# Miniprotein binders against a2bj90, part 1

Every score and structure here is a prediction.

Target 1, 235 residues: a2bj90
Amino acid sequence: MSRSARRKTSALNTVLRVVEVFASIQGEGPFTGTYSVFVRLAGCNLRCPFCDTRYAWSLEAGKPLGVEELVEEIARYEPSLVVITGGEPLLQRHPLNSLVEGLESLGLRVQLETNGILPAPARDEQLWRVYHVVSPKDVPVRVPGAKLHPSWVDYARATGRAWFKFLVANEQHVREVAEYVAKLGIPRSRVYIMPLTPEKLDMKELLELHSRIASLAVKWRLNFSPRLHLLVQLP
Positions, changes and structure headers below are counted from each chain's first letter, unless a header gives other numbers.
F, E and O are the ipSAE of ESMFold2-Fast, ESMFold2 and OpenDDE, as the mean of both directions, binder to target and target to binder. V2 is 0.75 times the mean of E and O plus 0.25 times the DockQ between their complexes.
[cut] stands for letters that were removed.

## First folded at step 3 (miniprotein)

Design hb5
Fold by ESMFold2-Fast, scan of step 4:
Structure hb5 (fold): chain B 235 residues (1-235), chain A 109 residues (1-109)
Amino acid sequence: as target 1 above (235 residues)
Amino acid sequence: NEELKKLIEEAEKLFEEGKRLEEEGRLEEAAEKYREAAWLFRKAAYLARELGDPEKAAEYYYKAGMAYHLAGDPERAELMFKYAARLAEELGNEELAEKAREALERLKK
């Protein structure tokens, strides 16, 4: 009983810097096509040249919202999936654990999207129990400062709750991904390749890129992630 | 919907406060009011979509974009204008779609 009271008290006094909350369809990764509410947290530890969400890079981009208030706002959407993204959401690790606790108390499924630079959750964290889509930026896209923390591989093996999603533009990138995951001991079943979409592709170009990367996924026996929201023009 | 109505009323009030402060030369305070208004217009757009009212959502995305632009936040303005343009096009609201596309073109500069 004391534990429940402590959790509620912690959540009431904990805040997150939130850029936006909106409902859409998860367009990427293992839960593609799921009706989701997206929670974009502020702050990022990378400056990827292909980033579509540069407006979230600064912590000052986020409005401070109480965890309990945010949980109630999310619940009103009645989502099949809560997608916590950013920036880099693990920069706000402590209040994020409180948010996850609140969402799980309502029976909501949670997916975290992370660049994997910061360590994976420890067993005593609430984050240990949620799904993670890790998007490494060291291979093949070679973003300066990006290196996957090795604890993510251990977390994936221990829990079965992490997948690795790689941005690829061509077959050489897919080869580099295949070599990278083999070296790290990541099972192919946990690996997704996703089209690296440059700015200003028209719909025909976007479809052709998706077709090429999907064909490479079949050839290399990897999973394919579309960017479905771009194809169906959703946020 | 009472919640949607309250969000819009508060957003419009903050937007007008921003305009007043800007006219007085109080640019930092104006930017803060515009940023608050933008966030509430954005929330209103999300709620309108949930309520099955994409016409209102498109209008509110456009207003959120305008408010972010005036607040000095071109990245968020761009996102809002893109949502407004797409929804307006789907609804056949060519006037709003063109306004949103023109706003996007202005942000490039």
Scores: ipSAE 0.005, ipTM 0.184, lowest interface PAE 13.7, mean pLDDT 85

Design ja7
Fold by ESMFold2-Fast, scan of step 4:
Structure ja7 (fold): chain B 235 residues (1-235), chain A 88 residues (1-88)
Amino acid sequence: as target 1 above (235 residues)
Amino acid sequence: SDEFKKRFEEVVRKMEELIRRYEETGDEKYLEEALRLAEEAVRLARESGDPELISEALNLLAIVLFLLGRFEEADRVLEEAMKIWEEH
């Protein structure tokens, strides 16, 4: 009998360090187009050179919020999806499980965004029951220290609740992604490629990049993720 | 050469088990032991001379430091990992 995560997360670590909470449309991944509330948790175990959210890197960047207070705030938006992102949310794993329990008790659908360096959820965690979009930083452009934990492949296979999302700029990147997922045994049905968008692209350039990456997704038989929020100019 | 990688992997597995036990019990003694192992992993990686292993070990050390609330030390360790990678 492994001890239940539910009792432990309720009794221990009921505070999360939160950078921001806002409503928007999920612009990426399998739930693209969904009215969502984004919860950005503080802290990250990577220092990606082209990170857009450097303000969230330190745990000290987040304000401490009680899980119960955060659940109530999220519920007021009446979202179709709660997107928990960061930094790296799994750095605050204990109170995150408590947050997920509270959100699920209200019937809310939860998606976690993670770099996949920390292990996938165990069966006794509340996190086992929610959706995960894993963004490995091993490929196509390697980030120092990044290594996908192999348990994420097992979790995806066991639950059908994980997808793997990769930023790509060109066909060589797609080839590297295809080789990587084949080597790890990740089904292509769980793989998304998404445009790596340089700063200061105009709308025509942004649409052309989306078109090129989408065409590569068809050619390589992978799923395509837009960056819809960039196309419609939402946060 | 490959002997360093095997010892590194063994240290990482033991460290992950200790972090899991911390998450399971809330007992900081497991984090203190995980810190010792993370420091050992860094030493093994440095002895290997492999910048990828060194960066991976420093990332794991930073994770333990974050869990211990030692955020400034975690930031410095991650900055070191970036510098080592850029210099190689």
Scores: ipSAE 0.420, ipTM 0.756, lowest interface PAE 2.7, mean pLDDT 85

Design la2
Fold by ESMFold2-Fast, scan of step 3:
Structure la2 (fold): chain B 235 residues (1-235), chain A 115 residues (1-115)
Amino acid sequence: as target 1 above (235 residues)
Amino acid sequence: SDELRELSEEVKDLAELMKEYIEDFRKTGDLELLKLFMDIAEYLIEIAEDALKLAEEAGDEELIERIRELVKRIEKAMEAAKKALENPDDPEAIEEFIKLAEEVIEYLKKLIEKL
């Protein structure tokens, strides 16, 4: 009756719209300093005025790549971490789960960067098993259309695999973040504040901004995320 | 059915997001919300194309027709959105878009209920 060797396949070809794939150092969040391959998926459900990757906003900005082809391309870099970012990667949720399955089969560690508007992974998704850095855009930066889905807090508590990374420009922003995470019940140990960096900053100004936000992290007992790639001039 | 169920859960989340964009647009008049609606609508078409392949494999002629009708309604709403963006001071263009967008959201909900 049952076949242990039987595999079920679908005729549906799993394809992702991909803007770019490149090797660099993870400059942000809990894995700062890790040799990584970045996979930037096309499409976004926000239009943040401070966005550095506006070229990824449209689905049409991405080229269709099959999951198997993409897994092979990523594997050639031999990365310590695969960072899946965008746009908003969860807009391509179904093929993204297939990508994660392929990457995990090779023993690769995966981190997703998401704005957290769409729901957190369910237990039966491959995405349940990977790391998530959630960057809410409702507080303090108040992007129209942004609202953190409450399931992300539950996911973080259940798995220990989600962190919350907030863009901040000054102490008032840090205060708003502290109040926001307290209201939602997010542990401070899971919270990162990161400098909101205008493109016009020179290297001295960029370092000074990093120093100020890091000092505020110490004062408010939150974790600090640099933008290390900007300081060392990597993509 | 299992794959179709997973796609329907994604569609439900996207439909809810589109509904929020339209409700916020009614309150604020923020044209960026129309652009966001159009981007989500493009993803729904991609998902609908995948669902269409599954329906074709299953030989479900009724589902095939319903999915094609959905794509047609989404395309019409996107055309209305583009027209509203080009003529933001035209109340008729804006009202037509809101009407068509609401019809898309309602059609999606009814289609998901049948899956």
Scores: ipSAE 0.098, ipTM 0.558, lowest interface PAE 5.7, mean pLDDT 85

Design la4
Fold by ESMFold2-Fast, scan of step 4:
Structure la4 (fold): chain B 235 residues (1-235), chain A 115 residues (1-115)
Amino acid sequence: as target 1 above (235 residues)
Amino acid sequence: SDELRELSERVKELAEYMKRLIEEFRKTGDLELLKEFMRLAEWLIEIAERALKLAEEAGDEELIERIRELVKRIEKAMEAAKKALENPDDPEAIEEFIKLAEEVIEYLKKLIEKL
């Protein structure tokens, strides 16, 4: 390799594999109810049995889009929040940092949804500066290979820009979450429990499940995340 | 097992991404790609350790040996990556890392095909 070639910025820093871009309301987590643009990136390092976005699992499911083109597309929606989700968006970490830089240059607020298996952002990354909702899959749902990277706890404590969102079906799951976050030193103020929704619930069943999990959140002094988009029938 | 099969499918996607990282690093010398390789390699070791436990439970001696060899190769590539990151103007350190990383990716793909 020549000396000048070694200083060249990688093409991987400027292209993302994108499954879909659409406007909706953020239905989950600390920003529930916010008018948002969702950017679903391709590729995932998990195969969760309850996944409702299996079409995004393969990296090849995404169309290659340049960062500048994607920033322009997002900006046209005039969103209050840009939600970058996937698959697992950190599989495309380098171009994702470039995307975040572009979005921040326009004053747009960015939230990343991640399974937390890959390390949290380092201080020199653009991703250090945005919000992260980490959805561990090792507790209570026990997805194989889904160990939370310990750097996420350090990142959350250092920045105050990460929350942890857990899928729960019953009180035993909530107990396991409470024990897990206590052991890791995650503040309860950073913890959300969210209903694990089976496919094909009718609206009455969906509301009843939400009510039950919300009641458990109160009992265990944890935050509650709805799946608001399911309740109001948005994507 | 179903768990081992799921792990192998995830690792296939990861191996392709790692291959692209090394191909781009060979062209550009962008040290951020080297750092990303190290992050993915650390996660890959955790997956390999889980696969090792499953192989031990199944009594699959051949798979146990192959997973242990994979972990050893990943550790060598990570050490070479650290040396290259600390000595970015050393062509021998850079080339040794690229060589070991490509060998890890190739070994990993062949191992996955047998699962």
Scores: ipSAE 0.017, ipTM 0.463, lowest interface PAE 7.8, mean pLDDT 84

Design ld1
Fold by ESMFold2-Fast, scan of step 4:
Structure ld1 (fold): chain B 235 residues (1-235), chain A 115 residues (1-115)
Amino acid sequence: as target 1 above (235 residues)
Amino acid sequence: SDELRELSEEVLEIAYEMIELIDEFRKTGDLELLKKFMELAEKLIKIAEEALKLAEEAGDEELIERIRELVKRIEKAMEAAKKALENPDDPEAIDEFIELAWEVIEYLFKLIEKL
């Protein structure tokens, strides 16, 4: 496609603002250990103080890329899983549905990572058919402006395709998560707790934190998510 | 504390059963679920009595106070359940029961953290 045609299509809902595309191992959530291609979309509706990807906060951080070109790039990696993350990928909802359609047509498994502030997919969206890992930021980490949209609970019950992943530092956080998911009616089988990792942990401290949070997951009968990529030093 | 750990596991099971029961009751309005809540609450009182004996033997004044507070919350929720059973068409009685039942669950989770 010509540069002029590409510029014209950048105004349409078939262009995504993409920060990076790279192969790695999914380090978190229900698909931990899976060979994946990560697609980081630009833009975020939160400013989390613990955020590792602040470079993706602005929509301008992303380069405009057509859905068809992005599908082709992803397919070249031959991934077992496509992880669409951000920022907040649902900020680019319309072209994201087109991307998902293209990836599904190739038989690729797709997982979205979202903060859950924006509504869950509707039945007529391509996004309805893929997996979602929802990371609420209202509990226990109390990020200003964060509130889980209630439609995510309905979506999880209707489809069995959503999980809820919470950052926790201690047992008080786990208690708050248990209380929160209980009040919302989120099944325990769909809940993951994951270590909230401060920037200056050495490897021994990182392992000790993982061990403590994993033990709490067993005690409270919740699932545990590591941050495997941090432990094995991958992106 | 090993006995307290075993009791905390049983308490967690009851808390999750209560959660599922409240969710089902909200969906169906089935009054039999309020009777089942009463059965779970009575079982929880017995566990609280066992925990209280262990806390008294250990001289843990803070835990004794927390267990006594739990018993009071359970008793309030049971009274609300009874009132809802006697007045099933009263939405205020139903709402009061749901609210007090959740206060019990919240307090159970706080206790488990301490155990």
Scores: ipSAE 0.006, ipTM 0.538, lowest interface PAE 8.7, mean pLDDT 86

Design ma5
Fold by ESMFold2-Fast, scan of step 4:
Structure ma5 (fold): chain B 235 residues (1-235), chain A 85 residues (1-85)
Amino acid sequence: as target 1 above (235 residues)
Amino acid sequence: NPDELIKKALELIRKAYELVRRAWELFEKGDTEEAVRLMREAIRLFEEAIRLAEETGHPELAEYLRRIIEWMRELIERFERHLKS
């Protein structure tokens, strides 16, 4: 019983539940086009109807990997950027801070992708020092319960290390985003609009959608995020 | 009034996520027992929101919330293992 019943509770601070680790090009947000290693953490606190990564929703979908092992695996790719995504990575905040510390010790640049429901990093966290792309799900996509934590606006103003990325399908969505960020005091320079892509689009439809949303970004003086990996057929 | 009931469901969902946020803050500070207590309160609010969603003819919202509760039960299991360590 000792061998099979050994408690893994101490591993909560040194072990991450990881779905996948792979090299690709960052296709979205402020670092679009960057050679990156993606670390997809398991578990999510939302169940978005448009989610492409439903396989990562459960914590049990991830395999336990030690922080040190994961740092070594990431380093072998020699990436320009480490993208920590999920699910919701902040659900594993304790071991995530340890991972960030290890990656920073190697001089690696880190970007976290988050839905922004959980609080932004505090000044004494390792996570305070990394880049964050916050994807609010309260506007315009209106996922139930997906309220952005107000600390993300303060974090963005204090550090300049957070951007806000919104899924949009049409000009009414862009108007709603513009009103939302104005009410919260988020600078337009920190705001990206990105095409809300239906599950099956042909390449012509995908390009036309990108063109329409990019044109709206110019009109509304917001930044545009493509979904570049979809256009170039990378994971 | 179905419109009043769905507004109540949405407010319960908002309150439940606020409790989840506070639970994580407490867990980070080592207050694991209190964190678990808040997580269980959040589940109670989500379960009430499910009942209201079903009563108002929103089965998709109810199913979505059941998936959220499943995730939260996994998280509580993790917190409880830490307490027993």
Scores: ipSAE 0.000, ipTM 0.158, lowest interface PAE 14.0, mean pLDDT 80

Design mc1
Fold by ESMFold2-Fast, scan of step 4:
Structure mc1 (fold): chain B 235 residues (1-235), chain A 85 residues (1-85)
Amino acid sequence: as target 1 above (235 residues)
Amino acid sequence: NPDELIKKAEELIRKAEELVRRARELFEKGDTEEAVELMYEAIELFLEAIDLAEETGHPELADALWRIIEEMLRLIFEFERHLKS
């Protein structure tokens, strides 16, 4: 049997629990402003008090969808970037590797958003070859049970395909991020700080918060991530 | 006046080094909270010195000062977080 025939047979038994698929603009991180298709996978290994996507916490919140069907759906959008997010997408690691293989075969650029608790990809995984934005939850607004897996720092240094993104509300949070990344040996060029946006901010307050956090990024020589989708009212 | 700015940077570095010296003595005595406060005072002075070094075209000095800040941040993290485990 050819590899293609084997892949088709495997895809019939490779299923992802998918909450939603939609086109938007990547509003955060190193690819801010990119026309993207977002694939939100179900299931999460954390319960962050500031989480905006609590509806994705349960694995049962996702509908089963075959990898082949999902690849075809994504491809119809003709995106510049495929953003795989969740919950925690690495909870569905095996079918996720199959999805990445399918997307790469079409020449699509893939970015994974992960909390970094589960190990970084190994060299023999398809996930090794794509971009990762890691959002550690052990600093500065600590979430119980969260701890960054040390392999993510090694992966970032080895590949140049991982960045670390932190939610911050004030300068004390930025200091804690600076301490954390220095301790772990994460290069500042790989670090983003992003405004922790409370509920019920009006547009003026949202812009003021972005301005304050951006100024702190300049002071502490870290990269700044906006939450652009909030500013332009996209999902 | 680049020469005056460099002298100011040197003075800030000297003051920061004195604060680091005092902070290390406090860490040895177990006065961790006070030591961390002095370390952050020193970091603020180093950050100001970095800005002056960059403004006067001394990126090598700015890089050296950032390496010092990163080491200080590693030490603060280690002492504070391990003490709280």
Scores: ipSAE 0.015, ipTM 0.509, lowest interface PAE 7.8, mean pLDDT 85

Design nb4
Fold by ESMFold2-Fast, scan of step 4:
Structure nb4 (fold): chain B 235 residues (1-235), chain A 110 residues (1-110)
Amino acid sequence: as target 1 above (235 residues)
Amino acid sequence: SEFEERFREVVEKMKELIERYKKTGDESYLEEALFLAIEAVDIALESGDPKLIVEALLLLAEVLHLLYEKTGDPDYLEDARWLAEMALEYAEEHGFPELAERARRLLEEL
């Protein structure tokens, strides 16, 4: 192997395909209200509608960024939390572990958002040490073939660093979530229900939906996640 | 089942475009094939079927490799290598030896 090829091969473990980096407030999950930097990895666009995915592979989106460069960019924002998202960030698992190592070396707190189809972190991964918000695609409206990897439940029990977040529209959805988490042995304290927000809701409708789902969370003794960024009109 | 049907339809259209590209040399067919390969990945991810996900990632990597061969743009080569590495890891993790071997063969070409 040439020196150039060796450097490029080495860089594959330290290069991420990044769609966007921006500062906002975490609007969802256990860290709602936290000043955060969001890092959207290219894998997000692989799940988008056809037209949205067309731009993920352009020079302007899904661009390769070195881990060191990305760490420096994130650090300039001085965030309380780094949120790594995308379609599925674990598709870029190897350089993601390197990114997490770099961010932790600066004392930065990291949260990963994942669909939980790929296995949970192993103990020898840097990802083992960070927070995970898992959004299963099994319930309440099941996609055929979509299945939470069972290792996520074991990881949550072993570490206390995973939560499970479910989009719900009504009480029947909450019942299905309650049955699902009981069946898999997911601790109730690790479960969030969040409003499924249709397009074209006005602010009054959005608030009424939040109130209804929050009331169901109290009734069913589950945690509630708002979609705060929608309420305050942030990205 | 519905996802397997949608996946098959998209993959068939993609292969037709690749054949037209090989016959004509017209890069626009590869660009259309790229869009379909991305759609195949979307379908596979929505299905949650790990075998479909690996197959979709490999197909996308193959289209990107063809784009690299046509254009010489190193970004396509980097993307193709990255997707093939993800496909290999996922195939090994879920016990798909034939798909893992396809990923290794593609990485050797790259």
Scores: ipSAE 0.000, ipTM 0.147, lowest interface PAE 16.1, mean pLDDT 79

## First folded at step 5 (miniprotein)

Design lh4
Fold by OpenDDE base, look of step 5:
Structure lh4 (fold): chain B 235 residues (1-235), chain A 108 residues (1-108)
Amino acid sequence: as target 1 above (235 residues)
Amino acid sequence: GSLEELFEEFLEITYEMLEHIYKAMEAAKRGDEETAKKHIEEALKLSEKLLEIARKAGSPELEKLARHLHETIKEMKEAFEKGDFERAIELMWEIIETVFEIIDIIES
């Protein structure tokens, strides 16, 4: 490989396509309520019809940011958690490992949001050390191509640092989730159900939906994820 | 255009149509019947365009799905007119499922 090719490959491994960086409260999953900096990465391998971040689907929707610059920007917020989300963050796996290394060197906790289509982190990746919330899109919703990669189940068992968050609208969806996780051997303690909100609901309707789905979570002995950011009107 | 361009256009119009369905539902729930009617009528027009594109693309599968969308949106309009919001929600979910099937065909 020429010196020029090595320089280009090194530069590509240190640059992320970033849509936005902002501070808020983590509204979803096991870290709900945590003061967090969100890093929304560009590009997604899905086209979910219910996606609220469609603007992040294209890699071109993101600006190129250096990992070092991004670490410094995140650190200024003094976050209790760094949430890496986007379209699908694992599409940028290589520079993402570099980002995680930088953040961990500062003692920052990192949580990744992923659709679970791409393989789980390997033991030699920096991503192995972080928390993961996997949001399958094959059950109960049937997004084309959204098959959960089996390695996420193995990762969850090996590390205890993965949770699975499912979008549900009704009791039939909750049943399907319960059956699915049972077949995969995912313990219920690692499963969250979250309200599917395909439309903008008013606050009353949103609360009612949360109440219904939370009651189903109790009935089916699953964890409940709110959409807390919607309830408290934060990003 | 190329077949690929027709499929891209079909998908874009499908998403636009779905956005009008959501806005119609939101308006109906607020008792804004005029806004609900406007959005459902726009969704119907967009579903007609989907039928035209599917025909141009020579895809019987997309034509079938576009027809199903059109008929489901008509039924949703009737549900709004009757004040049957429960039925309208059911029909909205049927539309969403149909959109997933459309995406599956286009992305395969």
Scores: ipSAE 0.008, ipTM 0.262, lowest interface PAE 8.9, mean pLDDT 89

